# VH-VL binders against Protein TIC 22, chloroplastic (TIC22): the designs that were tried, part 8

Target 1, 202 residues: Protein TIC 22, chloroplastic (TIC22), of Pisum sativum (Garden pea) (Lathyrus oleraceus) (q9zst9)
Amino acid sequence: ATLTPNHVAKSLAGTSVYTVSNSDNEFVLMSDAEGAKSIGLLCFRQEDAEAFLAQVRSRKKEFRGGAKVVPITLDQVYMLKVEGIAFRFLPDPVQIKNALELRAANRGSFDGVPVFQSDLLVVKKKNKRYCPVYFSKEDLEYELSKVSRSSKGVGVSQHIMVGSFEDVLKKMELSEKSSGWEDLVFIPPGKKHSQHMQEVIA
Short names: E, the ipSAE of ESMFold2; O, the ipSAE of OpenDDE; V2, 0.75 times the mean of E and O plus 0.25 times the DockQ between their complexes.

## First folded at step 2 (VH-VL)

Design t12 (framework fv_teclistamab)
Fold by ESMFold2-Fast, scan of step 2:
Structure t12 (fold): chain C 202 residues (1-202), chain A 123 residues (1-123), chain B 108 residues (1-108)
Amino acid sequence: as target 1 above (202 residues)
Amino acid sequence: QLQLQESGPGLVKPSETLSLTCTVSGDSISSSSYYWGWIRQPPGKGLEWIGSIYYSGSTYYNPSLKSRVTISVDTSKNQFSLKLSSVTAADTAVYYCARTPYEFWGTSYFDLWGQGTLVTVSS
Amino acid sequence: SYVLTQPPSVSVAPGQTARITCGGNNIGSKSVHWYQQPPGQAPVVVVYYDSDRPSGIPERFSGSNSGNTATLTISRVEAGDEAVYYCQVWDSSSDHPVFGGGTKLTVL
């Protein structure tokens, strides 16, 4: 990778995802029959991780004692991925619906975790440029409502680009300094970009 | 609509290879949700698992039969097959093909069975 | 190497309750599945994951599993319930299914 792992991890700071751990604080891993590989499941919604835990407990009795839903931040996940641990994300179904609505003319399916961006929202702080990327379309729409020409949703969808989090992450890993990919900052669901920018880039 | 059906010779001579095919109807065998297996039952005796296969070709075999068993899948024909080499009279049994759900924690129970086919090893 | 033990036979009169046991070391920590095999027919799953029933299996079939014994209970037994019943677990240590020897239920 041309950008350092620390740089990529910093762009992911503050976003919580949810997994299941056993009584030894180890991840409960999914079986991958194709590769005989163990994969960790990370849910963007706590209730999805709770549903997974309930299903595992009902069907696999070994996990009844001490297994629990544990939050982990995406920067921590990324560093574990760099160390060789494989993960699969379970996205928020509301955001899948949002991504499909924006892509209605292109394709009927969406693979990966939806992320949303707008060319109308670029943050300039001191001598640096920052491009916020949202896990929640609603959060991005809220920020766009403050721009007079996009208020009340008039033309809002014309300014929203949708992509896959996994694809964006791969492109960041392959990019060089001054490519523009180093400008990305991921915004946690439910958080205002101004508040997050102060915490991450201060 | 959804059905499994065994086919193959009902008579096999000692030392030869027993070959059976299971045809899946009403659904695709190319499913990440299922493993496909073979189970046999000698006359008047209980059930013995032979092995299972995933549509990718990944297999699990009963250790007592592993040296003689090969299970393969043909996704283009929606079939999977069993070959059991060097048969003896002890291999006389009704052979069933079956489906087992594959979930995050692994395989579990057999939710769909074929009707079974009797294979006699004689003379 | 894991072994499941079932009684070879159980007899009940129509309308009574049949209980078929499946013994195994610490079987309560495993999920138990039950199959009904009528004479000359393929097995059919009647209870899975200790106590769940497939669609189409009447509620008079139930299961329990604790300690070293799992039990299939058939209430209000009918002549059509006459069959051999097998228990099964998936042994995670060896990663293969283990079947019990089967219990022949005779309805008198």
Scores: ipSAE 0.006, ipTM 0.535, lowest interface PAE 10.1, mean pLDDT 83

Design t14 (framework fv_teclistamab)
Fold by ESMFold2-Fast, scan of step 2:
Structure t14 (fold): chain C 202 residues (1-202), chain A 123 residues (1-123), chain B 108 residues (1-108)
Amino acid sequence: as target 1 above (202 residues)
Amino acid sequence: QLQLQESGPGLVKPSETLSLTCTVSGGSISSYSYYWGWIRQPPGKGLEWIGSIYYSGSTYYNPSLKSRVTISVDTSKNQFSLKLSSVTAADTAVYYCARHGEFLDWSYGMDVWGQGTLVTVSS
Amino acid sequence: SYVLTQPPSVSVAPGQTARITCGGNNIGSKSVHWYQQPPGQAPVVVVYDDSDRPSGIPERFSGSNSGNTATLTISRVEAGDEAVYYCQVWDSSSDHVVFGGGTKLTVL
């Protein structure tokens, strides 16, 4: 048996993203790249959502009075996605740069939201294991610096995997129990995994 | 069910390179939670870890063997391989491939092992 | 380099309890795994992460780990338990897997 939507949502608790809503707290939706679907835009940086709000206000006067930037957590986003609402993420450009550096400069672009993980970092709490996945490469590097004594000719970045958040979610959804995918926990930008896990899994 | 199978020449001449491949079946080598490793055992002696690889290509090698060892992974074939250069009679051993078990609090426990293949270094 | 020390051999009568020790400096801060290797066969994990048992391993196999000593305990020993047992840790300071020298369990 595969993971339940509720289990996947719990792995995403505590990470805020930013969207634009109208005065009735409804998402401001846009057409996707093909013009076929209405999608919500979710930004990892508040300033990107504010720029989007300014663009919406310039194009549609109806939003000038009551439209605002609203935080929403990724677990809430995931449950809305399960119910059929489509979203597009706008990643932090610093993390896009980090992902391209790890995957080689000649690839050009990164598709999706970068996430970072290390095989060197697995947390055991009581009788359960947790595998942290970071939205910020710098946060993961900080944690790794505490456990590795020397480079031995190799930097911590050699132990960092980069992936797409969207691909990771798909793999979690398709995973059998005991595969290891059920143990993932996404770490909000700017937080230590120890702090986050105390808040989310207790 | 996950199975690992070693393959490669059972005889290697001194000073040459020992080459072995491990084929993974019943599961994907592209696994977030696992490393894939090589362990050897000389006749009548104990287990010695050679090295391990993550599906991304990240490696760890036994410091005493590091200058002679290369481990590589081919995710498209679901295989990983060992090359040990400049072999001598001391490298005669049964060679095992293994998957590290679930990563629990900095553990590299081996939960699935191949059956082992004897490699003899002689002229 | 980090070293794990095991007694070379332990002898026990059927039905008794065997205790195999694995000594290492501050080993209680590390996760210890135990492997059973019957004659002529590949090793099989019997205890991992200090005290957890894989599915299919009898409950009479148990482990503990504190201070400078980890212990594999096999209660109600059977003739089929005769094997060499190895302990193993990951040493984070040197980034390598360390095995103990092995303990041959003889069931008399």
Scores: ipSAE 0.000, ipTM 0.455, lowest interface PAE 16.6, mean pLDDT 80

Design t17 (framework fv_teclistamab)
Fold by ESMFold2-Fast, scan of step 2:
Structure t17 (fold): chain C 202 residues (1-202), chain A 120 residues (1-120), chain B 108 residues (1-108)
Amino acid sequence: as target 1 above (202 residues)
Amino acid sequence: QLQLQESGPGLVKPSETLSLTCTVSGGSISSSSYYWGWIRQPPGKGLEWIGSIFYSGSTYYNPSLKSRVTISVDTSKNQFSLKLSSVTAADTAVYYCAREWDLYGTFDYWGQGTLVTVSS
Amino acid sequence: SYVLTQPPSVSVAPGQTARITCGGNNIGSKSVHWYQQPPGQAPVVVVYDDSDRPSGIPERFSGSNSGNTATLTISRVEAGDEAVYYCQVWDSSSDYVVFGGGTKLTVL
């Protein structure tokens, strides 16, 4: 069996991101640098969306007085993307810093939204397994501290894998079921996997 | 087919140092998935964890024994060793070496154990 | 320091079910492992991570862990199951490996 859009959307439930809407509750779109395409901006931090709103208001008078920052969950974003709306994510700069540190590279940028996972952390239910993927490195480190001695202190970095959210989503969409892609569930920043799994999966 | 084998003197005098070596065969001691531990059992009593070591040399000791215990690893010989100083009759026990899964702290392979008697 | 409490002994008739408990404060938040030690032999892990069984261990052995009590269950007990059984956890807060006091299973 192939992963459905509904399965992918369910794995994304519960994570809030922030966008800008106009007075008609329509998303404010930006032009793509490579063409005349319109894309929506989704920020992992509310303050980044507020900054974007301020910039839009100063440059586009048609958004004066009616535009506002609104939260939207990633599963809703994914359903809109399936219907043909393009989005660009603006990640949390703290997590970009964390991703660059884990790479132990002197490279100045990370492409995409950082996500963190560990083979040491697999959530088991009676007849299924789930592999949590974290938007916050600190959240994963906290969970690992309860599982493994070597996860304490600086040793924890040996057990954390970093990837881009956009690449993970694309691989899930390609239905690589034999690789365990159906087991992934995305954990919202600030939540424990047990709390999130109970709210979304139970 | 992983095997662990304890070796060392079976008799130690009071105040001296107890020294044991565990030889690992059928698998590498240089693995990020495992710690290597020492557990003892006094005659007629239960199991007591002494300490564990990672192949990098990082150690964790039972606080009750920490001042007297040193565990070391020799990756070139695929061995790890225990030294317990200033022994008394209370240290008479069967000493086991074992592999410890880091993931849950599970001891999945045990040596046969070696009895060490502390007497003059 | 974290402490695990086991009954010193449990007796059961052949073919019946034996249940050995391991008590610890909030033990349900920890991974509990169970070891079988026949007389004069080294311990062997029979259940790990609360309920998982190593290769070669009969399905008669099972485990559970919730609240303040973990339980090792041995169904259809055989004479060869006579041994002392130990529960064990790794206490992540103190980085300390804790064993219970052991329960001697007698098959009458």
Scores: ipSAE 0.012, ipTM 0.520, lowest interface PAE 9.1, mean pLDDT 83

Design u03 (framework fv_ustekinumab)
Fold by ESMFold2-Fast, scan of step 2:
Structure u03 (fold): chain C 202 residues (1-202), chain A 120 residues (1-120), chain B 107 residues (1-107)
Amino acid sequence: as target 1 above (202 residues)
Amino acid sequence: EVQLVQSGAEVKKPGESLKISCKGSGYSFTDYWLGWVRQMPGKGLDWIGIIYPGDSDTRYSPSFQGQVTMSVDKSITTAYLQWNSLKASDTAMYYCAREDYGDYVWFDPWGQGTLVTVSS
Amino acid sequence: DIQMTQSPSSLSASVGDRVTITCRASQGISNYLAWYQQKPEKAPKSLIYAASSLQSGVPSRFSGSGSGTDFTLTISSLQPEDFATYYCQQYDSYPLTFGQGTKLEIK
């Protein structure tokens, strides 16, 4: 049997993203590239959500007074997605740059939200194994600076794997218990993994 | 049960060498940082340093760098704190303590402590 | 180094009292703060980690709050076994530093 939506949601607890809501606490939606569907925008940076709000206010008078940027956690977003609400993520451009540099290819683009992992970083908590997945490369590098002592002779960045958040979620959704995918825990930007894991898996 | 058991009390003279021990049991010794904390008589807690038993990597408080040496013997799940030449100011209770979770160090559990008395 | 300052240095209270102990960091440490209890001639015991998370086995009358630079430990209804010295500790950056301690005494 595949991982439940509740299990996937728990792995996403604690990471805030930012959206724009109206005075009725409804998401401000945008049209997709073909103009046919309404989709919610979720920004990893509050500044990007504030820029989107300013853009919406300049175009629609009804947003002048009551529209605001609100945080929402990724576990809440995931449950809304399970219920059929469509979202588009706007990644942190610093992390896009980091992902492109790690791939060492002159591609110029990255599809999706970058996430970072290392096979050198597996956390053991009272007889259970956890594999942290980072939204910030810098946070992972900080943790690896402690662990790299166990793997002398290789640079820290050489042990960082980059992927897309959307692909990782898809693989988790399709995976059975005991596959190893149940061990993943997503680490909020700016948080240390030990702190985050204590809050979600105490 | 996870336990840290420390060696017994020591009475020494200034200039003598000393090595005290902390034996871990009930957990994977090489997967957790182990720290040392000093408490002088009637005073608070002072962090000395931490050692990672998996590869013997050490991090010392600047106040203790060069004054003490931390080491481990993985085969007997034991950590050591060593002085080459004791001073009267080294008189204190010395605790070993394990990091609780994931590389950031708040301590649980703690050893029972080793009292070190240095007097002429 | 991050200096941790506790207030008060000592406090007298009676069983059943609500007791609050404060800890102030010289710079922002987010929520990377732990609280310890130490009884005479015993090793410290972990009470709180992450500023507000209760250590396993610790009674629910203990609670922690705060973020950034200002933190509090609260005992909602003091019991006889709670008379001890309490220490805060930051683990945001090296070197790790402790507060000077707050001695909780019988009134």
Scores: ipSAE 0.000, ipTM 0.454, lowest interface PAE 13.7, mean pLDDT 82

Design u04 (framework fv_ustekinumab)
Fold by ESMFold2-Fast, scan of step 2:
Structure u04 (fold): chain C 202 residues (1-202), chain A 120 residues (1-120), chain B 107 residues (1-107)
Amino acid sequence: as target 1 above (202 residues)
Amino acid sequence: EVQLVQSGAEVKKPGESLKISCKGSGYSFTNYWLGWVRQMPGKGLDWIGIIYPGDSDTRYSPSFQGQVTMSVDKSITTAYLQWNSLKASDTAMYYCARLGWSYDSSFDYWGQGTLVTVSS
Amino acid sequence: DIQMTQSPSSLSASVGDRVTITCRASQSISSWLAWYQQKPEKAPKSLIYAASSLQSGVPSRFSGSGSGTDFTLTISSLQPEDFATYYCQQYNTYPLTFGQGTKLEIK
């Protein structure tokens, strides 16, 4: 059996992204690049969503006063995606830069939302294994520095893998039980994995 | 569900004043532009203007500027279209329509229409 | 003002036919075009916005395409309930303007 939508959603709990919505929780929709789809925009940075709101306010007055930037968690986003709602993510540009530096073969662009993982970092809690996936490279580096104390941090970046969030989700959705993909937990930007694990697993 | 309900048909003489209404329900009335469209008998659609109920900002078609007045009463989620002095050429069906919420939308929901007949 | 011209002004078709209606703007309107359906003695119904985005609840046999000045509404397999007048409308520039309408009639 493949992982359930609820299992995937639980792995995403606690990570906030930002959208533009009115008081009725209706999302600002935009056309896909091809012009055929209505899609919601989700920003990993609050200031990017505020810039988007300012831009659309110049086009439609209904976004003034009543429309605002609102946080939504990725588990809620995922459940809406399961219901057929299309979204486009606007990544943190700092993390795009980090991804490009780690993937020397791709210098000009990174497709999707960068996520970072290391085979050196596995968390065990309540007799279960958890493999943290980070939205912030800096957060992962901090945790790895504690694991490699004797190495003084030298070479830990060699153990950081970069992927796209969208691709990781797709692989989780297609995975069978005991594949290892069920062990993933996404770590919100700016949080230590220990704090996040206490909030999600407790 | 979103609904726009317009006032009933009117029969008037030239020179009389008139105020027709459009009541919104099932959505946040003050957060959507509301438009008015005229359709003369056997003719196509003519845009009159749009009003934003949150602050009563208006944008009129140049051909209707000074001919009609759009207004709203937020407390009863109702928009109005008003004439000070009707002309026979004002005989038409008048529709209200909500401008959709996303920045790339046009009109999404329409009222059933109010028929205005002006004759001596 | 941007003038919207529809072609043809009227069209006769049979159930099951593929029907195309065109709309031309007097100047570029990017993709800021909507399509509406109006049945006799009824209010218009929104079909398509942003040239190609299908309004919620509208059957998938309706589709829109185009950008700039030339736009098309297509009904892939005409149904009895589709006989109506169709209007295009630009919302790139104020004043908002409609095409003159295309009346779709039973052959």
Scores: ipSAE 0.000, ipTM 0.485, lowest interface PAE 12.2, mean pLDDT 82

Design u07 (framework fv_ustekinumab; at its last look DockQ between E and O 0.43; V2 from the best seeds 0.00; counts 0 for: pae E 8.8 > 2)
Fold by ESMFold2-Fast, scan of step 2:
Formats: structure tokens, C-alpha cells, sequence
Structure u07 (fold): chain C 202 residues (1-202), chain A 121 residues (1-121), chain B 107 residues (1-107)
């Protein structure tokens, strides 16, 4: 059997993104590039959501009184997506730059939200194996530097891979149990994996 | 143990179609990228492309884009490389190989034995 | 495309020798480099990934080093079964590219 939506959602717990709601606490939706569908915008930076709110207020006066930026966690977003709501993520441009640096040469743009992973970083807790995936390359580099420091006298090679968050979610959904994909856990920006895992797993 | 078993040697004429196979066993087939590599007689290794069997996501080398098609049949843990119209320049050994990396930029930890394709008139 | 250049294209050595093969990338690839061994009429075999990590089951006489653009594969004490062609491969960027190969021959 494939991984359940609840399992995928649980791997996303604790990461906040930002959207705009109206005075009725409903998501403000925008048209897609072809004008055919309504999509929700989710920003990894609060300041980007504030900019979107200002844009909405300048165009549509019905939102002037009660529209606001609201945080929502990625596990909640995922469950809404399972229920049929379409979303577009606006990634942190610092992480886009990081992804492009890792995928130099023929890559002039990055499509999707960058996530970073190292096959050298595996966490074992309560007899379960976890593979952290980071929204911040800097956070992963910090954790890898600790592994290197703890392994003084033994050579440690840093190996950071970059992928698309949207592609990872798609592959997780299609993966069978015991594939290894069930071991993934997404680490919120600015948090250490040990801190996050205490909050999510314990 | 992890094994990749490829189909047998093929002798074809220019213009003919061909589909060669690579059967994976001893691991979760749908969880690993699978790559194809060409080696022309007496030459080095050329990367053709990679496919993720779980969703059929493909990444082709620009040199091979449009010349070959990669596909999979998950029910029999088998990947395929196919040509609609072979050329003499397709004469080579073709290897399939598994990548342990999740995000597609791949090195290959296990290799099939190779399929020799000879295209001559 | 990132070009991988190996040096030398061929070398002759004797059993027991220390052998070093080099690989140079046309641009920075960090540690996204693998080494493969190919014996005559056989498929390539993975030796090293992430520039310096030994593949499981590979003898400890093999080692890799380097980062960025300059990489080396070293065989500390050459054995008869080590006579083969060696390839480096970068996996930092698409398209994936291999070096042209280094043929290690009996002196």
C-alpha cells in the first residue's frame, strides 16, 4: 500500500507558511496563469504575504476592512490540498539562489520550493528511522558541521542534494510502505532537527 | 541482493524499432531512480537519461532527447529503453543502473550486465 | 555542460605500486563526484561516491579525495584484479557527465 495522506501530512507538521484571508476567514484566491482556475497563494516569508495583501487591497476594495495575513501549517495545507483546494507556493528567494548554486551550469531557474537533504544525516528515535529534509540550506549545513565536529579524526564528506518540495510530495504519495519515503520529515526554517523532532514525534 | 538483469543482444537493421529491458530485483523498484548509459565500441560512457519508476518522471540528456524513450512496467519491476527507428550510430552497449539518491542528480551504485545492440545493413 | 577530463588517458604500473588517477571538472561540482571501475567485457562497478566515500564491499586500498574541480582516485597497493579502465562522473548538474576514462595497464 501507498503512504496515507495522514502520514504525509504528519511529516509536514510544524512548518508555518503565510496566506491572506478575508474578513470571513476565507482564503483569498487568485487566478492561475491561464485564468482558468482559482488558487491559493502560500508564502514561505511573512513579508511576501504582506506584499500580496497590499496588492489585493489596492485592486479589490471588498478586502480593505478585514483582510489579513494568517499563518497556516503545511500539514493543514496538505489536508486542504487532498480535499481539492489548489495552492501555489512562493518560496524564499534566498533558498532559490541556494538551489541554483547547487544546480549550476544549465539551470537558469528553479521550479518549485527548494528542499535540501543529505544522505549523511539520518536520525534514529524511539526505534524509528527519520531522514530530515530542510527548507533552509543553511540549517542543513549547520547540522552537517556538527556531525563533522563530532567525528574529529574520521573524514566526513558533506553531500547536499536539492529537490522540489512539490515533486517530493508527489513521490511520497506514490511510494509503497517500507520504501524509505515514509522516513522523511520536513524541518521548519530556523529549527534544528532535534528540536523539531521532539515537538512532532514525542 | 540487488540485481539488474538486462535483455539479450539484439541485431537490427536501420529503420527498425527496438525495445530493450532491465529487470530490477532485491530492492523496492519504485523507490529508486534508474539510469541508462551508452558505451559505443571502444569508447567511454555517455549518460542517456534517468527515470523514477514510482511516477515515471524522466530526465534526458539533451543529446538523447527525442531519440529514445524510457518507460517502466512497475508490475514486473522492469524498465525499458526504446527506439522508433534505429540508426547505425545506435550500435553500442547499453547499461541500466540504479541511483540511491532521491532527487535525480545521480551516481549509480548497481549496474546491469549490459545489452549489446548492433545496427547494420 | 560540465566537462570531465581525466589524466592520464592511460598508465602502466606493477603490482604493489601506488597509483593515482586525476579528474578535473570544467566548473565547480563541490563533492558531487563518483568513480567507477570497468574491467574488459564487464559492466562498470561503483567504487566511490561523494568524492571520498567508499562503496560498500570495495577494498580499502581504494580512496578518493578532492573537492570543487580537482579530484583524485588512489590505489595504495595495486593488485592484479585492479587492471581496468576507471571513470569519474559528476552529478552536480544535468546533463550527468563522465570523464573519458583512464586505462590502467600492466607494466
Amino acid sequence: as target 1 above (202 residues)
Amino acid sequence: EVQLVQSGAEVKKPGESLKISCKGSGYRFTSYWLGWVRQMPGKGLDWIGIIYPGDSDTRYSPSFQGQVTMSVDKSITTAYLQWNSLKASDTAMYYCARSPLWFGESYFDYWGQGTLVTVSS
Amino acid sequence: DIQMTQSPSSLSASVGDRVTITCRASQGIRNYLAWYQQKPEKAPKSLIYAASSLQSGVPSRFSGSGSGTDFTLTISSLQPEDFATYYCQQYNSYPLTFGQGTKLEIK
Scores: ipSAE 0.250, ipTM 0.731, lowest interface PAE 4.5, mean pLDDT 85
Fold by ESMFold2, look of step 3:
Structure u07 (fold): chain C 202 residues (1-202), chain A 121 residues (1-121), chain B 107 residues (1-107)
Amino acid sequence: as target 1 above (202 residues)
Amino acid sequence: EVQLVQSGAEVKKPGESLKISCKGSGYRFTSYWLGWVRQMPGKGLDWIGIIYPGDSDTRYSPSFQGQVTMSVDKSITTAYLQWNSLKASDTAMYYCARSPLWFGESYFDYWGQGTLVTVSS
Amino acid sequence: DIQMTQSPSSLSASVGDRVTITCRASQGIRNYLAWYQQKPEKAPKSLIYAASSLQSGVPSRFSGSGSGTDFTLTISSLQPEDFATYYCQQYNSYPLTFGQGTKLEIK
């Protein structure tokens, strides 16, 4: 009785990433590092997808007039992943920098898409609890600045933990209902958790 | 309610193997990090390591790396701490403990009652 | 490894006293500090996490403060059930490390 794919997808509602499609509305795929299979590139920033489009157009003439950057939501991406379609994420470089700074004592690379959480933020609405997980450290910092009694601005990041989006998804897939993992809600960049909860619960 | 129930006290000789257990109940065992902590007689607390039962992601303290093995059997919601060859210096109380954090470093909100391990010749 | 040093190692106090226990980290640990209470022959009990946040069910006479390297646990009006050994623990970095403990005894 693990969490269903639909439940995991629902926790991802509202977050868009960007990829390139051809004129037939098919996603442009690239070879993996070994050339063994095709994978789609999903960018958290539209400008990075535009850069990818420019590179594709430079190398493949058939895309010069018809290919475009299109949005796709993470819940749709998750359902395609469940169907066996492979994707690779290109994270927001600002969030990679944020992740590396939080791991200063363990200097090195950060693998995957950063997500941020604080144990000081749990939202209760309509007799349910929700645990917001952010793709933007700055959005989490803003929410923490509203509730912190310690020195504001100076101590806010001390309550922020960073993890890998891919690792969180793997752990959710292994979890059963009533485990607490069903309480996770991913907060899109640029949204407040209250705004997002109102939109998702609608 | 959350409970961590550990196996009973053990009396062993140096060189023997041992596997002690910690059974979790009242919560979803596979969704919380579980740690092991040693307390030598009359001493403070030493962190041994932490394991995520859902996927067996395991982190050892350097001083215990290679000295002990943590494992889980998630079908019976039980974690284990195992020695291949006990030393007299392994005489201690051993606690299992749950972490409420989902990712990052851990503190412990619920503790087992402890298992006393005595190793003497 | 981050060393955690508690002060004092032991202290004696009377019911009703205000008690302060200090914990110092050898390196900055932000607010990633927990406090535990351990009574004789019992497992530790969680009191405080994130330096200043009380665990559910912990009496309000307990409070924590500090950040960075210097942390304090305060009991504002000591009760008979508060006589125990108290440990701090950092969870900023692996390996997780505990202070050596502070034994609080009745006069």
Scores: ipSAE 0.007, ipTM 0.564, lowest interface PAE 8.8, mean pLDDT 81
Fold by OpenDDE, look of step 3:
Structure u07 (fold): chain C 202 residues (1-202), chain A 121 residues (1-121), chain B 107 residues (1-107)
Amino acid sequence: as target 1 above (202 residues)
Amino acid sequence: EVQLVQSGAEVKKPGESLKISCKGSGYRFTSYWLGWVRQMPGKGLDWIGIIYPGDSDTRYSPSFQGQVTMSVDKSITTAYLQWNSLKASDTAMYYCARSPLWFGESYFDYWGQGTLVTVSS
Amino acid sequence: DIQMTQSPSSLSASVGDRVTITCRASQGIRNYLAWYQQKPEKAPKSLIYAASSLQSGVPSRFSGSGSGTDFTLTISSLQPEDFATYYCQQYNSYPLTFGQGTKLEIK
């Protein structure tokens, strides 16, 4: 059996993204390139959502005074059942840069939201394995510095793997139980590893 | 024990089609990437592509893009490499190999025994 | 594409010798490098991944080092079963590419 949606959602708990809502607390939507689908934009940075809000206000008078930036957690987003709406994530440009630096061949473009992982940060508690996946390279590096003999620098970065959040999520959804994919825990940006793991394991 | 067992040697003529197989066992077939590597006689290793059996996501080498097709049958934990029209230059040993990495990073920890493909007039 | 260049292309050594094989990437690949051993008429065998991590079951006489563009595979004390062709492979980016191989022969 594959991982349940609830399990996947649980792995996403604690991470907030930002979107724009109208006065009725509905998602402000964009049209896709083909005009076939409505796109909900989810920003990893609040400032990006604010920029989006400004654009919405400038283009549509109806949203003047009623539209606002609202936070939503990734687990909530994942469990959303909104018909006819597709969600797109807007990644942190800093993390895109970090991802591109880690993958030389991807210089100039990275598809999706970067996520970072290291086997050195795998935690085993009560006979259960937890594999933290970070949205921030800096957060991961900070944690690596605690466990690695290597001080800040090249040594720490060598243990970092990078992928796309979208791809990882898809793989989780298709994974079998006890495959290892169930061990993934997404660490919110700015959240200490130990604190988040305590919250997740509790 | 992780095992990759490939189909037997093939002797074909130019223009013929061919589909060789690689059966995985001893692990969760749908959770690991599977790659194909070509080795021409007396030569080194050439990466063909990788496929994720879980969703059939594929990555092809530009050199092999459009020349071969990777596929999988999850029900029998088998991967396939297919040619629609063989060339003499396709004569080589073909290996399947498992990749254990999750984020699209691909080194190969287990290898099949190889399938020798000979294409001659 | 990232080109991987191994050196030497061939090497003769004796049992007990310390052997070093190098692999150079045309651009930085961090530690995304693997080493393989291939004996005649056999499939390649994984030795090292992540530049320096030893694959399970591989003897400790094998070691890998390096980062960025220059990498080294070392056999501390060559054993009879170690005579083979060795390949490096980068997986920093697609397409994946292998070195041309280093044939290790008995002296």
Scores: ipSAE 0.022, ipTM 0.648, lowest interface PAE 4.8, mean pLDDT 89
ESMFold2 (binder alone), look of step 3: mean pLDDT 93; pTM 0.954

